# VHH binders against q9y6x5: the designs that were tried, part 18

Target 1, 379 residues: q9y6x5
Amino acid sequence: LPPKLLLVSFDGFRADYLKNYEFPHLQNFIKEGVLVEHVKNVFITKTFPNHYSIVTGLYEESHGIVANSMYDAVTKKHFSDSNDKDPFWWNEAVPIWVTNQLQENRSSAAAMWPGTDVPIHDTISSYFMNYNSSVSFEERLNNITMWLNNSNPPVTFATLYWEEPDASGHKYGPEDKENMSRVLKKIDDLIGDLVQRLKMLGLWENLNVIITSDHGMTQCSQDRLINLDSCIDHSYYTLIDLSPVAAILPKINRTEVYNKLKNCSPHMNVYLKEDIPNRFYYQHNDRIQPIILVADEGWTIVLNESSQKLGDHGYDNSLPSMHPFLAAHGPAFHKGYKHSTINIVDIYPMMCHILGLKPHPNNGTFGHTKCLLVDQWCI

## First folded at step 4 (VHH)

Design b39 (framework vhh_surovatamig_d1)
Fold by ESMFold2-Fast, scan of step 4:
Structure b39 (fold): chain B 379 residues (1-379), chain A 122 residues (1-122)
Amino acid sequence: as target 1 above (379 residues)
Amino acid sequence: EVQLVESGGGLVQPGGSLRLSCAASGFTFDDYAMSWVRQAPGKGLEWVADIYQDGSEKDYVDSVKGRFTISRDNAKKSLYLQMNSLRAEDTAVYYCAKEGYDILTGYYFDYRGQGTLVTVSS
């Protein structure tokens, strides 16, 4: 039978949560599998961009999902609704479920992973659920396991997405140990449910399972606000995305807007698009706006002392607080192996290798993940 | 049409008490978790407390634990916040909020009411 892979994302699962809280079910999973302690995500460290980087192996400037709110200057299209299913936004790359369906006589299944309810290059995941945050983890798990057992052609690639701990991270902030402890215990119980379900269905021993996340979370504060209205009138620009990376489309001369913003706050870097640091790989796409503002860790950009989150992400991808982890178990993976760091774009070519797929050109390096795999030499 | 109408705010001295109420309409109240959020003068929104659909679980921000109590009456479609031992720092507009999660923005509220002002001052 062909190899099978289930890719699970718990949104906003900061890597150091593993050091500060107890995860008995996840630790049991890791004991018989592999752990990558830090995954260096792509900039900007947001949900849709990083979820698409995991499944394409591309930087955001290359796959085109450059933010959770976007404007395309060429077509004049806006993206700001998770229910917007226009393929235009997703068509600059080929995600692994599309490759899986097109290269092999195989099916893909998806429970809520960003992009899986959109036809990309005229191909939609063989089995999918339309995104709806109200659908329980149990219902998502029931559908995925049903599709893994009852499909023709067989489902060989499946995805499962869960909104926590991101939702609670925003609500409480990651430094609220009491509330975060409760949330993270519930997630660990869900991991236990996942493993138990796969064992009961006879899937566990022959299925490769990756548990990962798209980004971390950092503590925000009402004392760490950057008010743009104090530096520039809103009539001078259109705001495409606000915080912690603001995307500014000037309505007047770009240099004048830049000059008004560059001294707005000591806790914000202001970049003309061509001056964005090369290390971000965030420059070569029409959806990246002419001026980008990048807040320092824990600082929130606001328009007029409005709504503030207690936790947020989107910050510089060099920050450890923005890093998720990766854990994996299955016939492709070593048992009891720990690895320090990989890049989030490295996950895609590793998954292609496990599934026997030819990867599309990508920014990942297969060599970075070799030590995780039983069929590869790593010393 | 979703409607959330807050009441019960006012001026109180430090150490005083107030009970806030929220009347909900336009949705199936007993299917949703509910929150109280507040905005102090010159500050951003702060989540204060939440309560699950059946009232089984309640959470509070650390600064109000032991002083505030959230409750709900599903038959009356009403949410309450009992505020005791009020401090100057509790001065804010208090909003009733219907819980939901927006994956793109990270906002934890589907809908927020118009608010009721609580002023703690001598």
Scores: ipSAE 0.443, ipTM 0.767, lowest interface PAE 1.8, mean pLDDT 91

Design b40 (framework vhh_surovatamig_d1)
Fold by ESMFold2-Fast, scan of step 4:
Parts: structure tokens; C-alpha cells; sequence
Structure b40 (fold): chain B 379 residues (1-379), chain A 122 residues (1-122)
């Protein structure tokens, strides 16, 4: 009876892969659903920040997961381990599964979406899996579908996370067409398995399914390195995060550290916190460090060493290479509708609408997604 | 719990052949690319070969190309490495590996047990 939603993330699924490779199963999904060709993610274009933005509708400065490695200047806490279950890092926002459980007295289920194995505001997803990369897509899918069918109160919001094509994008680089073709074909097969499983269990016709991603991927090279050790001695600062956005905590006068960095490489921008471009919405949080370095697309910041990554992300969110897509199918969505762009923060208020939840204050705009929905008028 | 159990190593003369096997459990084997990794005495880990989930694509380090063949049997959840024309420099502990991932660090690969020792000596 109540509306149900399954939110699926394929980490690092760059939007233009859809144009350059064949996805027969995904195209069948889209044919009877909707496609948003580009989703403009939040800065920085990293996994933890963007996954939390999807489920909170907030910019990183507002939800507090500002990077994959963080330091909080007020409490002097460090975050650099994915097994760190301290709710402190996640408590600056209320994700949709918490609202779903508290507002509607319904259950949530999660197969490894970032944050779902952490009690946030004393509330953890009703059903969840601790993150373990060794667990197959099939096992994650089996658990999610079991929970969708066999829960009281009913599971109305479910999430499923898969780490490809991000892992292969880092390993091979997104321009390795032969290797990426194999990886993306396998992902399309997994989408086919997902649809088939939902149909066999009688879930397909009454379940809203969103397939999306947190960011894209760009090609890197050993010829595009910025050696930070050639810019500044390590005794002058503490390094909180390195590449492609470096977070610098000065041990001496901030202006002196800034002056040593500002002209060191033509391939990175150096910002004092107050000078970070407003368009990034990346300034107003104690976890954003006094100096931020932003590498140009395809450049890697290193500490007197080589990088093994042939692909990376985290770059400027205006870059199309950093953008994922969104596809959706279900009773809430039109059939065969294509939309050009939305902001990643717009997904949250759309999902709240589908589930009948009152959204917490957020940075998304419901109007941007209303044309996707059958119960809304657009234009 | 991921378990990878290697077998088939032993002492073999130069020019000889061995077939390594890896029995996998605790994950859906056919959802993952698999690798063989080796460690020669006193040296670091070296990737040797990998195979795509469905067996369609295979890759090898240059020093073993044309001599080693990687294969898999998804029904039996088993990975194999056929090693022909073995050389003294192939002496190493061989590990079966599954590629892994972590949100913060990116890609990695997992291996289990003590591996299987291959000694090429007269």
C-alpha cells in the first residue's frame, strides 16, 4: 500500500558512458521510465560527500561529510577510515532513511550505501549490511529484495550500492575503451539481473527504482603530477586530504603557507577558505581547512612519489567528466521521458515527495525534478 | 567470509608444468574478476594474470605470456593457472586473489591462506 522506493548507486558511473557504450538492459529500463542525462554533483566530487548529498539534499558544507578524509578544527577529531562508525561525522544532517523511519513509522533497508551502517541521530537503518567489498552484488540484491517483501513495519525505502565502475575507472582510466567496455557490459548485466529479480518476486510493477551515481571519472597520467613537497616543507602544515583537492592545516601563519603554495604549480588553484568560489558551496563548515588546493582536471597531487591511478575524481563539479546520470522507473515516473540536467541535491526532495515524507530543509529544488513525475505538471 | 584456498604447487624441474587451483567460497564467484599474484623469495608481490567474470578476457604479465594460461569454472567456483615451460625465476608463493574496493582508498585485491609454493629447481 505505501509507496516504495529502491535507490541504486553504481559508483563512478560517468554520464557520457551512456553515449559511448551499449547498455541494452539499462536502455530497456529507460524506455519505460525516465532518464536525466547529466546530474551536477556537489563539490568535492567524491564518494562519501556525494552519496550523503543524494540522501540529504544538502551541499557538503551543510551536511558535514566534506571529504573522504576530514579534520574537525573545533573537536580535533580525524576521519580517514571507512570503518569509523562515529556518528559525529554524520550528525549534521538527517538522511532520508532516518526521516522515513521516524516520520512515517516505516522501515528502511540498506545494502552498503555510505552512512547506513552508522547510527545517525540515534537511528540506524532498520535493516543494513556493514560495508564489505567482498559481498557480491547478488547477495546485496537478495538481502534488499527479502527485506522489501518480508518486513513489518514495511520497508518503504531501500538502498543498494555497488563499487563499479569506480574501481575499474581508477585502475584502467575511463579512456581505456577495451577494459571499460567489459566492465560496463557487466554492470548492464547486473541491471538486467536486478530487473529480472524484481519481476520474479512480483515487486517490479509497484516499486519505484532509481539508478544513479555519485560522480564520474577523468583520465590521469604520470605526466600530470603536482609534487607538493617541491612547493612547501612538511614542517609548515598538517595534510588532511591530498588529491585532487588537498586540505591544508597550517602549523605556522596561514598567509605564509598560502604564499609558499599560491604560485607553485600552474595546474592547481590555491584558495584561502574565505576565497573558495561561492559556486562550490564549500566554505561554511569547521571541517573545511584554512587552505584548499584544487588540481586541474586530470592532474594528481602527490608527495614526492608516483601515482598508480589512471583515473580519478574529486575535481571541479562544473566538469562534465565528473557528472553522473539518473534513470528511474516505477509508478511515480513517466514512461519514455528524457530530461537534460538536474542538481544532485534535487534527488532528495523528489524522493521525499514519492514517499510522502516532509523533507528537512535542504538545498534541492523540487521544481527541477517535477517533469519526471506523473502526479506533477511541468510547463 | 571470503575464503580462497590455493593448491597444486610443488617442486618441478625447469621446462616442466604445474596446474594451480583455487577454491573460492563466501562470495558470488561469477560476479568478480579474479587474479593470480606471486611473491618470489625476498621480493614484493607481483601480479601475474587476471580473468574477467565470465572468462571472456584474460591478461598476463609479459614474463609469463605464452607460457601461463588462466581459466575459471564458475559452476565449481574455481580458478586455475596452467603453468608451462617453467623457469627458475617463476619460483614463488602463488596467491589466488579477488579484486576488492573501499570507499576511501579505491580499488584493491584480496587473497587468503598461505598460498601455494612453486619451486622450479633441478
Amino acid sequence: as target 1 above (379 residues)
Amino acid sequence: EVQLVESGGGLVQPGGSLRLSCAASGFTFDDYAMSWVRQAPGKGLEWVADIYQDGSEKDYVDSVKGRFTISRDNAKKSLYLQMNSLRAEDTAVYYCAKEGYDYLTGYSFDYRGQGTLVTVSS
Scores: ipSAE 0.042, ipTM 0.425, lowest interface PAE 5.3, mean pLDDT 89

Design b41 (framework vhh_surovatamig_d1)
Fold by ESMFold2-Fast, scan of step 4:
Structure b41 (fold): chain B 379 residues (1-379), chain A 122 residues (1-122)
Amino acid sequence: as target 1 above (379 residues)
Amino acid sequence: EVQLVESGGGLVQPGGSLRLSCAASGFTFDDYAMSWVRQAPGKGLEWVADIYQDGSEKDYVDSVKGRFTISRDNAKKSLYLQMNSLRAEDTAVYYCAKEGYDLLTGYSFDYRGQGTLVTVSS
């Protein structure tokens, strides 16, 4: 029987939530598995970029999903609608479900992981659900478990995406302990349901399960706004993405736009594309705009309007508040092992190893995750 | 255009009951989970209860469990909150809410009506 892997994402699950709230079901999962306390994600710390980095092992500049809203200077195409299924945006990399389907006789299944409802390199996930936020976790879980048990060729790689705690993190902010406690308890109960369902169906003992997230969350405030309209007139630029990383396409000379922006707020950094810090690995792609603005943690860039977000992400990936965690259980993983930190790009080569797939060239380092695996010796 | 119209609020004595109603229009009611949220005087918005699109799954804030019941009638495009054993702490403006979530921005928002005032006082 080929090895099987289920990859689960709870969007916006900040690593520090594990220290501040009780997760009895997740703790039981970890007790017989592994925990990576912090996953250092890629910049920008946004949903689409980081979900694609998990499944490709690439920095955003390499896989091409550089933001949740994008403009390609060469083709003049815009990406600003989640219903946009143009493969153009996704074709700069090969995600693991495509590799899984093209190697040996294997199928992939997906419950709403970003990109899985798009044909990438003419290959779409064998089983998938079109994105719809109204579909319950239970319906997504029912479909994934049905496909894992009842498919030919066999489903060996499956993904499951859930919007919480990101939606509530944005709405209430991560410092709202009362509302976040309720939301996180619900997520822990969903993890309990997941484990119980897999046990009931006879999948639990032979299935590798990874529970992770794409980013964290930080507290925002109406007292921490950067009004871009006070810096520069809209006639000088086209806004490609706003907050907390603004992507600026100049309509006039780039240097003039830069000069208008560079001293406007002490709470944002203004970069010409070539001056973006090397540590971000966010420079070498036509979809990265000529000027980017990077707000300080907890600051929101606005256009002469209030922001309704009490929490946000997208900030510097060195910030612990932006880091998710990774927990895993299954025959490939050690039991009761705890690891401090990996890079989010390291998940892809680890998953390829578990599935016996040859990875495409990637930015991950297998050595960073080998200590999690039973078939590896580590120091 | 999403329209939500709440009704059924009023003055009630502690231990009493009220049934709130919400009439929905401007969207396919059957496709959306619905919630009740409330705002007590001088406080922020508090989520009270939610109900899945087919009525199969319901959830409540701990302070109202066993006292409040959320329900919906998809044919009538209506949402209800049956409130029993009311307490002074339940005094608030109650809003019918339809949640939205934008996957690209992560922006979560509520379409809400004008609200209906519930006052629990002797």
Scores: ipSAE 0.152, ipTM 0.514, lowest interface PAE 3.7, mean pLDDT 90

Design b42 (framework vhh_surovatamig_d1)
Fold by ESMFold2-Fast, scan of step 4:
Structure b42 (fold): chain B 379 residues (1-379), chain A 122 residues (1-122)
Amino acid sequence: as target 1 above (379 residues)
Amino acid sequence: EVQLVESGGGLVQPGGSLRLSCAASGFTFDDYAMSWVRQAPGKGLEWVADIYQDGSEKDYVDSVKGRFTISRDNAKKSLYLQMNSLRAEDTAVYYCAKEGYDFYTGYSFDYRGQGTLVTVSS
């Protein structure tokens, strides 16, 4: 029996939700598996970049998905629609489903994970669903479990993506305890449905399951806005991405644009590309613009307009509010083990090990995840 | 293509009531959750209430709980907001919105036209 892995993402699942709300189904999963309390994600702390880092083990400057909205200075291409299926944007790395299909005679399956409906290096997931937010969790789960049980060559790597609690985190803000309690209870019920379905189909005992997320969420306010129009005229630059990390392409001298922006707000850092802090690993890619603005936690960058967002993410990846968690269960994992912190790029080499795949060069460190695995020595 | 037309706003005294209506067209109305959002003078858009596709689950912002009731009629492709015990703080332009998710924003919604103005004053 070849090893099998199901990777599940609940978008925007902030790690400290686990301490402030009850998750009976998730707690039962963790009791018989492992929990990593904090996952330090990559900068910027956005959906597309971090989902691609999970499956490639690379920082954004290396895998090329550097934001949800991008401009490539070499080719003059724009990526502004999250459903843009041009392989160009995804071809700077090799995601694990491609490696799984090419190194072994194995299949991959995907229910909505970012990038899985795009041919990358001329290889698309063997089974996939075109992205559509209106498709229910149950339909995604039904397709994934059908493909795991009824495929030749066998599906050994499967992904399942769900938009909550990110959508509700943006809408209500993470400090709205009443609304977030209801949303998080529903997610816990979906985790219960997932486990029950896998048990009913005879998959549970032999399947490795990882439940994780790409980022957290922080509270925003109409009292915490940074209006760029108060500091610089639109004629001086092209805006590639706005908030909370703004990507600025100057139409005039870069130093002049920088000087207009550097004192715009005490709640925003302004960086020339070469001055972006090394700890972000966000510098060495043509899709990173000449000037980057980084808002302080909970501050929103706007263009002379109000924001309807009560929660947001994209902020500094050292902030605990931006961190997700990782829980896992299955034959590869210890039972009842808790670990403090790993880097999100460490997930990829761990998954390659579980599947018996040779990882592509990556930024993860296998040693950081060894203590989670039954076949490894944890000194 | 997608159109949402709000109506039912007006001037009302504190403690009064209004019923807002929204007529939807250009999409399969019963496949989408719907929201009411408002914009008070000098403020940004604020979510007020939502209702799931079948009308079974309803949510409200804390300041309107027990006073406002959201409902929908899928056969008529219409969304409603019953507003009771109105306060000066409820003064805003009210928009109905089709709910969705977008990777860029984390959530999205569409609305069309000016909305409907609700003014609560003596």
Scores: ipSAE 0.063, ipTM 0.520, lowest interface PAE 5.6, mean pLDDT 90

Design b43 (framework vhh_surovatamig_d1)
Fold by ESMFold2-Fast, scan of step 4:
Structure b43 (fold): chain B 379 residues (1-379), chain A 122 residues (1-122)
Amino acid sequence: as target 1 above (379 residues)
Amino acid sequence: EVQLVESGGGLVQPGGSLRLSCAASGFTFDDYAMSWVRQAPGKGLEWVADIYQDGSEKDYVDSVKGRFTISRDNAKKSLYLQMNSLRAEDTAVYYCAKEGYDYFTGYSFDYRGQGTLVTVSS
């Protein structure tokens, strides 16, 4: 009886949505499982970095996916949505599906979790779907459940990724109760579909299921813009990433660029790389640019233009608005237990424990998740 | 028969150090993660530190982080806890615990030793 785990991510699911909206299917899931009310994610609070932190247990400076847009000064390579399948970007860490396949005679399956369609350390998920946003949740669920039920060696680790409520959070903003209510009800219905499908296939009772997210969402406004063009000319720098964390590669002396930016706005902090706060763990990687600008919550950095965003993320990871939650159900987990907070990097060593894997060196603390698990001591 | 035998406890002054040892027998020590757990007078059992099978992962409760170090010697089938900068609050019976696996429930703590008393007092 090998332990099995399905890890599900709903992108941009802010923790406090659970308090402000009704989730009958998710509440039934939690009733017979566990809930972690807040997960403190890694900085920067963006999709690709945090999804890779979940499956590696590493801070962004250690796993190398430091933003959704990156530049490596040593190799001169650029990373973006259209150029994310080069293993170079992903090879600074070993994600759990690779560990699962290499340490145990077991398979992994993936429905579009970031990195699962890339061979990392010459190892790709045993079963995977190439990323395609047009593929329905139902099709992703169908493939994952087929692979969980019909594989040899058996699939013991599976992932399922869904783009909502992030897309709608950006479009409407999290304070739009009417539109967000509709979106979140649809997500709750998808959770209901997931549970029903697992029960129908005889998987539910013996499968550990984690439902989590990579970050939250905060309200933005046309009244809260920081115009970089008012402070510095484009001839002085190359822009690697813009908002709400701007990555600046100077074309002239770094100190001169810093001096032009440092008093640009009272709603933005400007850091030389070595001055980035230690609590961010966002300093020791060649893909982190020489100057980093961090906008205050709800402020958008622009280049002499208006913003179309009504919601955004990427902000300081100490902000509750940036925090997701974690819910879990299965034989490894207590029933009806609520926990306050864990770090997102703690998920990896917990998952390794559930699967019987030896974790690679990581930044997580197993003790933080012990109270969730039936086989552990909790005070 | 699985046996865990703790030693190294005693009376020590605040700020002092102690090294606890646990000798394991009756099972393949290399195949199991190991923990130190403690019970202070009138309190429940508290996990203190754990170490994975090959020593690759070590975790600590926040109150001892930076003061205690867990280690293991698989060749000698021994588990250790180096305790530095001891405080009155560290007074407890310390137990060596073996993490197990069974085919019905997954992982469990199969066995705990008899314990060794650590008293931190002037």
Scores: ipSAE 0.000, ipTM 0.099, lowest interface PAE 22.3, mean pLDDT 88

Design b44 (framework vhh_surovatamig_d1)
Fold by ESMFold2-Fast, scan of step 4:
Structure b44 (fold): chain B 379 residues (1-379), chain A 122 residues (1-122)
Amino acid sequence: as target 1 above (379 residues)
Amino acid sequence: EVQLVESGGGLVQPGGSLRLSCAASGFTFDDSRMSWVRQAPGKGLEWVADISQDGSEKDYVDSVKGRFTISRDNAKKSLYLQMNSLRAEDTAVYYCAKEGYDWLTGYSFDYRGQGTLVTVSS
């Protein structure tokens, strides 16, 4: 039978949480599997961009989901609603479930992974749920395990997405130890439920399971605000995305807008598109705006208003606070192995290898994940 | 349309008590997690307390734990905040907020009402 993989994301699970809180169920999972302590995500460190990078192995400039709010200069289309089902936004890359389904006798299943409810290159996940934050983890798990066990052709690639601890990280801030402790304990219990369900259904021993996340979380404050209205009038530009990376579309001369912004705050970097640091791999796409503002860690860009968030993400991807982790268990993975760091784009070629799929050209390096796999030698 | 109407604020002496109320309409109240948020003079918005759809889960900011109690009445579509042992630093406009989560915005306080002023002074 073909190999099977379940990819699970707990949105906003900062790697550092593993050091500061106890996870008995996750620790039991790791004991007979592998742990990557830090995953270096792509810039911008936001949900849609990084979830799509995991399943395509591409930087944002290459896969086209460059932010959670986007404007395409060529087509004049706007993306600002999570329920926008226009394939246009997703068609610059081929996610792994599409490639999986194009192989004979393979299906994919999805419980709310970003993009799985959109037909990409005329292919939608064989089984999927339309995104709805109100649907419980248990209902998502029930559907995914039913599809893994009862599908024809068989489901060989499945995804499961959960909004926590991102929602609580935004609400309380990651430094709220009491509230975050409760949230993270609940997530650990959900991991326990997942493992128990897979064992009960006889799926556990032959299924590869990856538990990961798209980004971390950093503490914000009302004392760390950058008021854009104090620097430039709204008549000079159209705002495409605000914080912590602002995407500015000038209505007047670009240099004039840049000059009004460049000295606005000591806690924000202002870049013309061509001057964006090469290390971000965030330049070569029509959806990247002519001027990008990048706030320093923990600073929030606002328009003469208060921020409702005590935690946020989207910051420089070199920051450890922005990094998630990766844990995995199954026949493809070593037992009891710990690895320090991989790049988030490395997950895709590793998953292709596990599933026996030929990867599309990508920015990942298979060598970075070799030490995790039983059929490979460490380099 | 979503409507939230706060009431119950006023002037109170330090150590006193107030009960805030919020009347909700225009959405399915019993499907929504609800919050109280406040804004002190010259400061930003601060989350104070929240309550799950069925009232089984309640959370508070550390500075109000043991002093404030959040509750709801789904039949009346009403949210409450019982404030005891009030301090000068509790002086703020208090807002009733419908909580939301979206992939693009993360956690948000959607449809914040007009607010009710609480002043704690002699």
Scores: ipSAE 0.214, ipTM 0.594, lowest interface PAE 4.1, mean pLDDT 91

Design b45 (framework vhh_surovatamig_d1)
Fold by ESMFold2-Fast, scan of step 4:
Structure b45 (fold): chain B 379 residues (1-379), chain A 122 residues (1-122)
Amino acid sequence: as target 1 above (379 residues)
Amino acid sequence: EVQLVESGGGLVQPGGSLRLSCAASGFTFDDYYMSWVRQAPGKGLEWVADISQDGSEKDYVDSVKGRFTISRDNAKKSLYLQMNSLRAEDTAVYYCAKEGYDWLTGYSFDSRGQGTLVTVSS
């Protein structure tokens, strides 16, 4: 009866992995659906910010999840534990599952999507799992499919999150073909399991499924480190976030801290908050610190230590290495259509359209995704 | 809560051998890659070796390749590191580590034990 949508995220799934590795199950999914080859994510290209942008259609400065570690200058609150369930951090926007539950008297279900185990504007997903990285993909899939099939009122919006290939991308680096091949094959098998489960339960033909990601991954090296302790003594500032975008809260005069940092490394840009490039849409929020350091692609900011990360993300969102993809299948989507690029904020108004929801004001443009949809005229 | 308990460290002469053991509890051991990491005096934490869930895939840092062997026994929830042809530079506290994920940091050696000291000295 009502349209249903399952939104799936494989964290850190760099778009060009699709060109360099074999994905038989994902390719079969795409053959009968749509592919957007590149999704331009929001800056900072990190997990929490981009997952929240997907479900709100907002830039980070508007939705308030501006990094994975944050400090709010007005309230003096710190967000540095990924298990922190304080609604304060999430309340600057209304995610789609909240809108879904409030507009249409429908249910939402969530298997580990960031923010879904937190009450936002006093509303939590009707069915959800508290975040626990130890819970298998199969258990997440079993719960989400059970909720899609057996809920009253019906679950019309469901989310499913998986930590790979982000974890392995950090560990091995995206250029480790042997290890990344194994990891990506396992992910493709999980996509096969997802499709098979939906078919066996009779859900496949009437369910819209989006498979996407929050960001990509780039190769790092012990030869590409920026030692912040060589630039400035730690007594001059409080460090809110480190790498590859450092968030600096000065303990002394902001100009003095800026002057110590501005010429320290040719491989990072140093910005006063008001000088952050407009194209980042990363300025108008109290959680954005007075000084931001942005490392060049593949460079890691450290505090007088080595880094064991061989891959990382968080870099400039214009970099193709930071871009994920979007694939989709279902009654709302064309079959065999390929599109070059959309903005990650465009996903939200498209999902609202599919579900028949009135979107909250957002930064996405519905026109960018209309060519994916069977009920829309593509210019 | 995840608990990892290392044992088998000690004093050994250069060229000698030691076998480290790690007893795991509080999580589904056979669902995780497991690692050995070490910290030498005055140095940072160094990854040494890891092993896949079923033990079919193993990787080593170059300095120990051919000398160290990582293995696991999923029925006993135990991880092992066989160390042969030990060198003075292998002197370190060795930690058993569960490889994990956290949104804040990405890949991590999220849980490690108290460590076991290996001293290679004449």
Scores: ipSAE 0.189, ipTM 0.565, lowest interface PAE 4.4, mean pLDDT 91

